# Ledger of designs, part 5: VHH binders against q96p44r230to412

Target 1, 183 residues: q96p44r230to412
Amino acid sequence: GFDILLGLDVNKKVKKRIQLSPKKIKGYEVTSKVDLSELTSNVFPEGLPPSYVFVSTQRFKVKKIWDLWRILTIDGRPQIAVTLNGVDKILLFTTTSVINGSQVVTFANPQVKTLFDEGWHQIRLLVTEQDVTLYIDDQQIENKPLHPVLGILINGQTQIGKYSGKEETVQFDVQKLRIYCDP

## First folded at step 1 (VHH)

Design d8 (framework vhh_8h63_2)
Fold by ESMFold2-Fast, scan of step 1:
Structure d8 (fold): chain B 183 residues (1-183), chain A 123 residues (1-123)
Amino acid sequence: as target 1 above (183 residues)
Amino acid sequence: ELQLVESGGGLVQAGGSLTVSCAASGFTFSSYAMGWSRQAPGKERELVAGITSGGSTYYADTVKGRFTISRDNAKNTLYLQMNSLKPEDTAMYYCAAEGYLYESYFGTPYDYWGQGTQVTVSG
């Protein structure tokens, strides 16, 4: 799989650690002053497989719309994004599409509001060639169909914790951010 | 240089079948999504079928159930098997690879790279 925090050198760029559990599991306290960006080719040299699992563990207070993780084209447009909409308290998943170039699936199930309670939560997105399934804290929330996806362009950037459509970094805490590939 | 060369077009009677092929070169074929688009006289170009690098397929409603897209990664070749052909299927058929350009990603997911192959269905 791919450890996105390691791939973007988060351990070198973010010095503050925050305790997540009594067993001293620690995460990173991301501030607006750090830029968590890297060439996609350095993180995902062969792009993404057709099926994968995105897993993240985070907490945040921000009430705006922001991308927890995103892959941009060289021209700065999103190809893949996991977007947290703090205004409507919903989660959006953006991916490529054979129809219109991209597609966005919206997870608006009432249980999604749990992510916006300022506590630690885990997001898992099981992405297959047919659908995407959202899990929050190991509970299956919702399944959404997908149109077939295209491969990603790797000549742009992979980024963590940015306001949607902007280069400004969000203040939030993160402990895990990984892609697991299908066997 | 990315190159796509279509072949296999021709004249066929309504109700007949035809397979068009696309030979790809100049890129890692297996890593790209591929598609077939068509343009009839006086009409806009439409995407009729698409296939991802992993083999998942898309079909336009006008051809679903009649056309089958497939790929042979060992031969760098894309195919479109057309069954139960109708006069309305008469068009120039273009092979397309997923775009590496900004406009292809946001306006159309495919860049049209071939010169096309003419398919004419007589009634």
Scores: ipSAE 0.000, ipTM 0.200, lowest interface PAE 15.1, mean pLDDT 83

Design d9 (framework vhh_8h63_2)
Fold by ESMFold2-Fast, scan of step 1:
Structure d9 (fold): chain B 183 residues (1-183), chain A 123 residues (1-123)
Amino acid sequence: as target 1 above (183 residues)
Amino acid sequence: ELQLVESGGGLVQAGGSLTVSCAASGFTFSSYAMGWSRQAPGKERELVAGITSGGSTYYADTVKGRFTISRDNAKNTLYLQMNSLKPEDTAMYYCAVDYSTFYEYGLSPYDYWGQGTQVTVSG
């Protein structure tokens, strides 16, 4: 599996820690002043497997559209992205596709609005070659089919906490951000 | 601005063939993936075929082996050749620019769908 927070050296780039519980569980308080970017080849040297589980634990107040995590091509186009749309209160998953190189899956189930209550929540995306399933706080929310996917290109950047389509960093709190390769 | 105009639909007997076309304007057609979606009565809209800017194709299992998508970049036109038509192929057929390209820049994907062309297969 891959620890994306460790892969991007978040512990060295983000000074402020925030406590989630009295039992010493701490996360990072990300501010707009830090650039959480790294070469994809340094984080995912062999790319991503066809099936994986994305898991994140975060809290945010932002009401704009932003990418919690993304992998860009060398020319800056998204290949993979987990996008939080604070305007409509929905979650979007971008992955590769035989059509136009990418596809976007929209999760608009009413339960998705829970992510936008400014509290701590966990997102889990179970990605297979045929579909993607969203879980929030250990509850299965929705399953969506996927068009045939392509492998990712690793020549570009992996980034955390950026406004969608921009290099500006979002202010938010994050405790966990991992990829499990054996779902 | 961006426009997609579908044509070529009509009434055809089961086992017959039709070609629908989509004339595109207002954008650099050759730079974008294009697709055909359909909406049958009482069903959700289904992507049936796609073609990348480089010419790679995708087909839904329901049409694979019967439909062929193609593009003419000099004429800014997208085509769907439909063979061995079945009553189940009856639908409004829509031309679309792959919406992921527009979504990233805050554009509504549905604003870039055409008006559609009706295909009715009797049998």
Scores: ipSAE 0.000, ipTM 0.122, lowest interface PAE 17.1, mean pLDDT 82

Design e1 (framework vhh_7ubx_2)
Fold by ESMFold2-Fast, scan of step 1:
Structure e1 (fold): chain B 183 residues (1-183), chain A 122 residues (1-122)
Amino acid sequence: as target 1 above (183 residues)
Amino acid sequence: QVQLVESGGGLVQPGGSLRLSCAASGFTFSDYYMTWVRQAPGKGPEWIATIYSGGSTMRDDSTKGRFTISRDNAKNTLYLQMTSLKPEDTALYYCAREYTVYGSTYEIYDYRGPGTQVTVSS
């Protein structure tokens, strides 16, 4: 597994902790002035396995389109991204593809709107070679097929909390951001 | 098989109007965000507007006062209403599924159509 928050040194870059629950659990309060970027080779030295589980716990108020997590090529093209669309209240998953180099899957199920209520929620994406399944707060939401994927290039950057297509950081809170290789 | 077929292009005088259509088939149209993109002679592709599954839109600032994107999910059709057309609007217009722009130059999309030609001249 990979702890993306540790891989990007979030504990050193983000000083302010935010209360997650009455029982003292705290996350990180990310502001627009931090840059949460790291060489992909430092976080995922052997790339990503063919199947994995992405898990994040976050809270946000932003009403724009932004990447909670993304992996870019060296020239800045997305290979993997978990995108929160605050305009329509939907979630998008970008991954590699033998067709056009990449593919995007949209999760527009009404239950996805729960992520945009400004409260803490957990996202799980179970990614396999054939499909991706979205879970929110331990409930299975939707399953979508995938075109055959390619391995990622690790010579670019892994980033957290950026507006889609921009290097500008969004304001949000995050407590967990991990990849599990044993689904 | 996924298909996107544009229509409605043609020759129009400056100041005129055109409505472009994109007929979609082979997928659940209402589940996907849809985009109009144009490519002018000798230039790269330019994003115009995206409409999301819920009907919300994002539009390029330079055209949003003259162009309106819309969709009819019952007919599996995407539209672009263009008004006050100018010679610089001359381009091949494409519709695309799941189109995302990274920066000003990096494009990601799932599928796009063959395009429909719009020519604005006297």
Scores: ipSAE 0.014, ipTM 0.431, lowest interface PAE 7.5, mean pLDDT 87

Design e10 (framework vhh_7ubx_2)
Fold by ESMFold2-Fast, scan of step 1:
Structure e10 (fold): chain B 183 residues (1-183), chain A 123 residues (1-123)
Amino acid sequence: as target 1 above (183 residues)
Amino acid sequence: QVQLVESGGGLVQPGGSLRLSCAASGFTFSDYYMTWVRQAPGKGPEWIATIYSGGSTMRDDSTKGRFTISRDNAKNTLYLQMTSLKPEDTALYYCAAGTEWYVSYTPDSFDYRGPGTQVTVSS
């Protein structure tokens, strides 16, 4: 697996830490003053496997549309993105596709609204070659089919906590952001 | 065989209204962000609005009070309702599919775009 927080040196770039009561584990308070960007080749030198598990633990108050995590091409197009839409209270997953180059999966199940209550929550996305399954706080929420995917290009950037369509950083708290490569 | 076909353009007087449509085929429309872009003669392309698969929108500040983007996933169709039209709205309007709005705005980076429909605002 990959620890995306370590890959982007979040521990060095973000000084303020938040303690999660039950775990007593270090989390980070991200502000608009930091730029959490890194060359994808430095974080994922062999790209991503066809199947993986994305896991994040975060808390946020923002009511806009933003990317918790994204991988961009060198010309700035998203290849992979986990997007939190604070307007509609839904989660979107962007991945590559053999048709149109990319595909977007929308998770609009009513339980997704829990992510927008300003509390700490864990997101888990189980991505396979055929589908993607969303879990929130260890509860299976929804399964969605995927069109066949392509491998990612690693010559662009990997970023955390950006408004969708912008380079501006979102204010939010994050404790975990990892990729597990076991299918 | 992705196709995006715009319609609804034409000549309209200042202060008038116009509704543009974009019919999409060859891909799973409901899985993609859809965008309206315009290009005036002698100018580069200008982003107007993006609508996400769930219906949320991002809109250019200068037009968002006069233009409304919407979609009908059951009909694979994207719409742009334009009101209080001005001569400076004269342009070729085209729709695009993709997810290019994550870093910086680059209207020319779209994988799929339609040929456009001409809107002319003149008396």
Scores: ipSAE 0.000, ipTM 0.129, lowest interface PAE 16.2, mean pLDDT 83

Design e2 (framework vhh_7ubx_2)
Fold by ESMFold2-Fast, scan of step 1:
Structure e2 (fold): chain B 183 residues (1-183), chain A 123 residues (1-123)
Amino acid sequence: as target 1 above (183 residues)
Amino acid sequence: QVQLVESGGGLVQPGGSLRLSCAASGFTFSDYYMTWVRQAPGKGPEWIATIYSGGSTMRDDSTKGRFTISRDNAKNTLYLQMTSLKPEDTALYYCATEVTYTWSGYTVEYDYRGPGTQVTVSS
């Protein structure tokens, strides 16, 4: 697997730690002043496997639309994105597609609203060649089919915590952000 | 091994048109984003346009009204249609499989490129 927080040097760029629990579990308090960007080739030198599991643990108060994680092409187009829509309280997953170059899957199940309660929650996305399944706090929420995907280009940037379509950083807390290649 | 071979360059009068081709081999062309880049004498490489595997394009604002990028996946060929050519368009034009770009936008780096085809615009 890949530790995206480590790959983007979040431990060096974000100095303020926040307590997740009384047991001394700590995360990072990300502010709008930090830029969490890195060349995709430095984080994922051989791209992403056809199947993987994305896992994140975060807390946020923002009410706008933002990308928790994204991989952009060299010209700034999203190839992969996990998007939190604070306006409608839904989650979107963007990935590549043989049809129109990309596809967007929307998770609008009522249980998704739990992510927007300003508390700590874990997101898990099980991505396969056929479908993507969303889990929140270890509960299976929804499964959505995928059109056939393409491999990602690694010449662009991998980023964390950006407003969708913008380079401005969102204020939020994060404890875990990883890709597991063997689901 | 990735191989890219450009053709279609030459001498053309101001206001004229040229169609450049790039023949690709050694990789699954249809899966790759393809780019046209040019380099004028004494200048660094300048990005012109990128075309995605499905045919959507990203184009430089200064040339997008005169230059059109396209591809034929069945023929493993990339094209650049150039119209209303100006003397400042004189450059070596080459295709690339991928280009590295920073958000500051001033440096163009590429993984693989062809040897290029010379375009000269003069009377």
Scores: ipSAE 0.000, ipTM 0.109, lowest interface PAE 17.7, mean pLDDT 82

Design e3 (framework vhh_7ubx_2)
Fold by ESMFold2-Fast, scan of step 1:
Structure e3 (fold): chain B 183 residues (1-183), chain A 123 residues (1-123)
Amino acid sequence: as target 1 above (183 residues)
Amino acid sequence: QVQLVESGGGLVQPGGSLRLSCAASGFTFSDYYMTWVRQAPGKGPEWIATIYSGGSTMRDDSTKGRFTISRDNAKNTLYLQMTSLKPEDTALYYCAREYYDFWSGYYTEFDYRGPGTQVTVSS
């Protein structure tokens, strides 16, 4: 699997580490002045497997629509994205598709609103060739079907903490951002 | 006056289970992050788990498969469910109130802690 925070050298780009617990768990404060971008080929040299688990632990106050994590094509189009919509309090998952090149899955279950309480929460997305299942704080929230996916192109960028459709960085805190590929 | 009072400890055999409670008073319980900590004789305190005001939890990796932290805001009570107890779990268990500076991203030192409840795991 892949540690995205390590792959993007987050520890070298953010000036402050955060304590989530008394001296045991540490995270990072991302500010609007930091650009968390890296060549996808440096983070995922062989791309993503057809099945994986995305895990993130974060907190935020942002009430706009932003991508917690995204992989863009070389011309800037999203291939993969985990999007937090602070306006409607929903989570969106973007992935590739044989139909129209991409697909977006919306998780609008009322339990998703807990992510927007300004507290620390963990997101887990279990992605398979047939579906994606959302877990929040170790609770299964919802399972959604997927159209058949394509492999990603790795000649573009992987980014963390960007407003959707923009290059501006959101202010938020993150402790974990990882892909598990080997069950 | 802020008060935290633990209960539910006792003598238990290896493999057993206990549920610890921490009764809170003198503050708006639902506004605070709450933590369980243990201290074995002659050793420093060990963090076990924190539950945030929003309900999410962070747990120490060494115990998170056996211990579960939870809260009941209506009863102003914090809980620790412990299963598959081992002799090395023998310690004084206490709850603590944390003030979390949201944007600075760090906890203060324990501003209040209870007197603790003793857990002894022995055959």
Scores: ipSAE 0.000, ipTM 0.119, lowest interface PAE 17.8, mean pLDDT 82

Design e4 (framework vhh_7ubx_2)
Fold by ESMFold2-Fast, scan of step 1:
Structure e4 (fold): chain B 183 residues (1-183), chain A 123 residues (1-123)
Amino acid sequence: as target 1 above (183 residues)
Amino acid sequence: QVQLVESGGGLVQPGGSLRLSCAASGFTFSDYYMTWVRQAPGKGPEWIATIYSGGSTMRDDSTKGRFTISRDNAKNTLYLQMTSLKPEDTALYYCATEGYYDILTGYYPLDYRGPGTQVTVSS
């Protein structure tokens, strides 16, 4: 798998660490002044496997729509994105599709609102060739079908913590952001 | 099924060195974070270090100058190199893998950790 925090050199770009527990588990305090972007080819040189698990542990106060993680084409179009909509308190997952090039699934289950309580939470997305399942804090929330996907183009950028459709960085805290390739 | 087997512990004199090994099986080792934890007599578990799949590390500030965590993904093996050992390093040392919902503890799944390897630092 892929440690996205390591792949984007977050450990070098973000100096302020926050201690999440007495057992010295530390996260990063991301500010709007940091640009967490990297060439996708440097993070995912062979692209993404057809099935994977996305796992993130984060805390935020933002009430706008922002991408926790995204992969863009060279011309800036999203191929993959995990989007937190602070306006409606829902989560969106964008991936590639044989139909129209991309697809978006919306997770609007009432339990998704817990992500927006300004506390630490873990998101897990189990992505297969047939569907995507959302887990929050080890609770299965919702399963959504997927149209057949395409491989990603790696000639653009992989980014963390950006407002949707913008290059501006969101202020938030993150401890884990990772892809496991053997779901 | 996940299996972890630690080795390399023993009796060592203060100032000595030891290298601990953890042999992993039952999962795709290269895709997972690996962690070393220790438990000294009469004390709770103490996190030592975590190594990510790509080789970057997080280390406890009190030991990071003396202990180095590393991995060999081709051998499915995790290592802890310990130098300048002190009597206070006497503990049972465990390796652990971080599962999908390690929600800030660094110790899940503890049910899958091995029996540990005993390190005793004494003259």
Scores: ipSAE 0.000, ipTM 0.162, lowest interface PAE 13.4, mean pLDDT 83

Design e5 (framework vhh_7ubx_2)
Fold by ESMFold2-Fast, scan of step 1:
Structure e5 (fold): chain B 183 residues (1-183), chain A 124 residues (1-124)
Amino acid sequence: as target 1 above (183 residues)
Amino acid sequence: QVQLVESGGGLVQPGGSLRLSCAASGFTFSDYYMTWVRQAPGKGPEWIATIYSGGSTMRDDSTKGRFTISRDNAKNTLYLQMTSLKPEDTALYYCAADSPYEYLWELSSGYDYRGPGTQVTVSS
């Protein structure tokens, strides 16, 4: 699997650390002044498998719409994105599709609102060829079907912590951001 | 110095209820994930529930309907409310702190901090 924080050199780009544990387990305090971008080919040289698990641990106060993680085409269009909508307090998952090139799955279950309480939470997205299942803090929230997917193009950028549709970085804290390839 | 001290265990009849407490000191309690684990005689440790710093909870499906985890950050105290107790719930119950969130499901990895436990015995 893939450690996205390591792949994007977050440890080198973000110097301010947040301590979460007496063992000195630290997350990163991301500010708007940091650009967390990397060539997708450097992070995912063979693309993504058809099934994977996305896992992230984060804390944020922003009330706007932003992409926690995204993979863009060379011309800047999202292929994959995990989007936190702070306006409606919902989570969106974007992936490729044989129909119209992409598809967006909306998770609007009332339990999703817990992500927006300014506390630390973990997101898990179990992505298969047929569906995607959202877990928040190890609780299964919702399962949604997917149209057949396409492989991603790796000639664009992988980014974390960007306002949706913009290159501006969101202020937030992140401890874990990883793809597991054997779900 | 980090300390976790459990209390509230004891002997209870089947169908009864108990409320366990875990008093924490030596760290910023409100920042940490807190977990309840039990270990029955002759068995390995079994994860029961975790409560995150923000108050959200993860619970084992086998006990989710009968056990509720909660915390009081002003008192630095973790709670486990147990209802409809069964003989199978007989175990040493202990609280744990400071395991990385990503290792909470791997009990054999060891918790950063663990209390000595409080014994719960369910019998007539």
Scores: ipSAE 0.000, ipTM 0.144, lowest interface PAE 14.6, mean pLDDT 82

Design e6 (framework vhh_7ubx_2)
Fold by ESMFold2-Fast, scan of step 1:
Structure e6 (fold): chain B 183 residues (1-183), chain A 123 residues (1-123)
Amino acid sequence: as target 1 above (183 residues)
Amino acid sequence: QVQLVESGGGLVQPGGSLRLSCAASGFTFSDYYMTWVRQAPGKGPEWIATIYSGGSTMRDDSTKGRFTISRDNAKNTLYLQMTSLKPEDTALYYCAKDTYEYGSGSYFLPDYRGPGTQVTVSS
């Protein structure tokens, strides 16, 4: 699997740590002053497999629309993104598509609002060739079908914690950000 | 050419009901988030409800118990069912085509809205 925090050298770029209670597991306090970007080829040298699990543990106060994680083409277009919409309190998943190059899946189940309570929560997205399933705090929330996907291009950038469509970094806390691949 | 035309407004008594319609043309209706917005006399615009391309809805807390947004993709039509209407609901109601492209970097930025339909709640 891939540790996205390690791949982007978050431990070197973000010095402030936040303690998660009650266990003394530490997360990173990301501020608007850091740039969490890296060549996709350095994080995912052979791209992503057809099926994977995205797992993140974070908390935030942001009320705007921002990408927790994204993979861009070399010309800056999104290929994959996990987007938190702080206005509507919904989660969007962007992935590649044979139709128009990309597709967006919206998770607007009422339980998704839990992510926006300013507390620590875990997101898990189980992505397959046919569908994507959202889990929050180990509870299955919603399953959505996908149009056929394409492999990603790795000649662009992988980024964390950016306002959607912008290079400006969001203030948030993160403890885990990983991709698990089928063996 | 994108076109949105609202209808169904009018004069209604307090406690009454109205169903607003928005007829859409010039774009692939089923691909877009659609929104209802109102503007009361002398006030700024107020978001009421959004329905996503997949059918999920978001409604403003002050009206969500009384108003229901829905869509009919086969007819390219957006609806707002309003119940238990109050004098404070008096406003111009218009529909809006929301951004299809994520990455606009902002909230509901309607790239097109209709001319609106007037709702007046009075005796």
Scores: ipSAE 0.000, ipTM 0.122, lowest interface PAE 14.9, mean pLDDT 82

Design e7 (framework vhh_7ubx_2)
Fold by ESMFold2-Fast, scan of step 1:
Formats: sequence, structure tokens, C-alpha cells
Structure e7 (fold): chain B 183 residues (1-183), chain A 123 residues (1-123)
Amino acid sequence: as target 1 above (183 residues)
Amino acid sequence: QVQLVESGGGLVQPGGSLRLSCAASGFTFSDYYMTWVRQAPGKGPEWIATIYSGGSTMRDDSTKGRFTISRDNAKNTLYLQMTSLKPEDTALYYCATYEITVYPGSEYTFDYRGPGTQVTVSS
């Protein structure tokens, strides 16, 4: 699998650590002044497998629409994105599609509002060739079907913590951001 | 020294109600996620509910209509209000701080755990 925080050198770009668990775990305090971008080819040199698990642990106060993680084409179009919509308190998952090049899955289950309580939470997305399942704090929330996907192009950027459609960085805290290839 | 001490268990008849308490000391209670877990004799632990530091909750679907988790940060106390109790609710109930960064897993990991309070539902 892939540690996206290590792949984007978050440990070198973000100097302030924040206490997640007083006994064990610290995360990174991301400010709007940091640019968390990297060539996708440096993070995912062979692209992504057809099935994977996305896992992130984060805390945020922002009430706008932003991409926790995204992979863009060279021309800036999203291929993969995990989007937090602070306006409606919903989660969106964008992935590739044989139909129109991309597809967006909306998770609007009432339990998704838990992510927007300004506390630490873990997101897990189990992505297969047929569907995607959302878990929050290890509880299964919702399963959604997927149209057949395409492999990603790796000639663009992988980014963390950006406002949707913009290059401006969101202020938030992150402890884990990882892809597991053995779902 | 970190301590979690449960109370409020006992013998209750089917259809009855109980309120469990968990008194916390030795740490900044308001900063932790707190959870209730139960374990019946001969069975594995079963998660009931988690309450986050900000007060939002996540509850198991099988009990969420009958059980309510809450907290009082000024008193460093966690609560579980149980209504419409059934014989199947008979178990040792314990509170714990919850570690949410565990993956992959179906197992519950805790920084701290109490000794539990016994709930017995019978006629």
C-alpha cells in the first residue's frame, strides 16, 4: 500500500504536530500557507490497483467544500477525489468511469454528519470494481454501486487538503492518509 | 493514575430501565472519545455506543432505539441510559476510551478500560 502523508513529504512541509491521543498519537496541523502537492508518478508510480481501501484520520472546522485528497489529470481535472462538503455535511467520492470519463458517488446518510462535529474521525472507503463502501470510525455507513472504472493517468498532481476547484489549502489536522492494496 | 469505574448495574425485570455511570479520573476526560461495551458469559465483546469529545454519538443499530449514551464533562462522567431491557441485554457493561486509528480491524482497542458493572435482566 501507499502512505500518502509520507509520499507528499508532509513530515517535512508541516512542522507543527497536534495531540490526537494524549498517550500515543500525534497528527499534523496543516495551515493555509502550506502547499501539499506532489507528482502522482512519485506517489503512485504504477497507478492504483482496481481494488483498494482508502483510510484517513482527520479533524476540521471548515464549513466549505474541500478535497481531503485528490488526483488530478495534467490539465487539472479530478480523476479521484474524497470531497468533504461542509455546507450540506455530506461526503463525495469521485473516481474514473468508462462513461463520461468520471463518476461521483454521494454519501448523504445522516451518520455522515458525524464527520463535521469538529472532532477527530476516521474515514474508510472500500473501493472494488463493482462498488464503494463508506465506513466512519469502523462502522459501516453505506454501500454504493460503481460504473466500470478506468486506470488513472499519473502525469498530473496528487494533492491533500485543497478547496474543491482551487489550489488554496484548507486549514485542518490530519494523522493518517493511506491506501491499502489488500482489501 | 488513570481510572475508569462503572456503577449502576444490577438485577432488573424485562421491560425495566437502568442508568449506568462511568466515573473517570487521572486524565483530561473532555478530550477523549468514550465508549460502552458489553460482554455476556461465553461471548466476545459487543460494542454499544461511542460518544466523541464534542458530544456527537455513534450507536449500534440493534440497541440505539433503547440505549442512549451521554456525558457530563464538568463531572468527568459517562452515562448509558437503558430502556425496555430484555434478557438478551444481560452482560458485564464496561466503559473505555476508544482508539479510532486502528485499521484494518473488527476488534476494539482501548487506551483505558474499567472493570465493568453487571446487568442482569430476569424475572
Scores: ipSAE 0.006, ipTM 0.252, lowest interface PAE 11.2, mean pLDDT 84

Design e8 (framework vhh_7ubx_2)
Fold by ESMFold2-Fast, scan of step 1:
Structure e8 (fold): chain B 183 residues (1-183), chain A 122 residues (1-122)
Amino acid sequence: as target 1 above (183 residues)
Amino acid sequence: QVQLVESGGGLVQPGGSLRLSCAASGFTFSDYYMTWVRQAPGKGPEWIATIYSGGSTMRDDSTKGRFTISRDNAKNTLYLQMTSLKPEDTALYYCARGDEYWLTYSTGEDYRGPGTQVTVSS
């Protein structure tokens, strides 16, 4: 699969490291001054498969709506996004769709509020051709159906840690951000 | 005004058990993760366990078999159940709000309580 932190050269762009615990590996402290963007063709040269697993480990204090990860068209429209809504304490997943070009899945289960407690948490999204399942800290939270998806266009940008609809970077910590292609 | 107050410490013999409590006020307790930290005489602070708003936990490997962290959001209270206590567990036990413990030496008073003393001795 794909290491998105490596694909966007996060190790070169973000030098400040944060420790998750005394004996665990370190993560990256992302500040608002860093631009974590890359051509999608450099990260995903053959696009994404229709089924995959998204896995991230992060910590944040932000109370606004922001995209932990997103893939945009050349025109700046989201094709895929994992969105953290700090206002309502919910998680949104955006993906392509044969219906209207895109679809948005909302995860509003009360357990999703756990992500907004300023602690380290792991998100896992198991994306198949029929549905998407959210896991938080190895616990299954919710399953939602998907309309059939389309392949992504790779002529735009892949980005990490941006306010939704904006190019401004969010202050947050990240230790893992990967796509596994064999769900 | 954020306030955290620990209780339940005391003198216990090796092999004994104690339950520590942390009463929280001045903030929406259910929105924050909570942490137990201890500090032994002459040593720096040692992280014990963190519990997230939904109840999931992260625990130090050296104590996770003997210590259990839990919370009651309706009572704004954090707990630490300690079993099979050893002399090495003698320390001042603090509760802390959020992740300040992972930042520069947890120096803000709004992030931790005054502590409750646990002494394990025969």
Scores: ipSAE 0.000, ipTM 0.179, lowest interface PAE 14.9, mean pLDDT 83

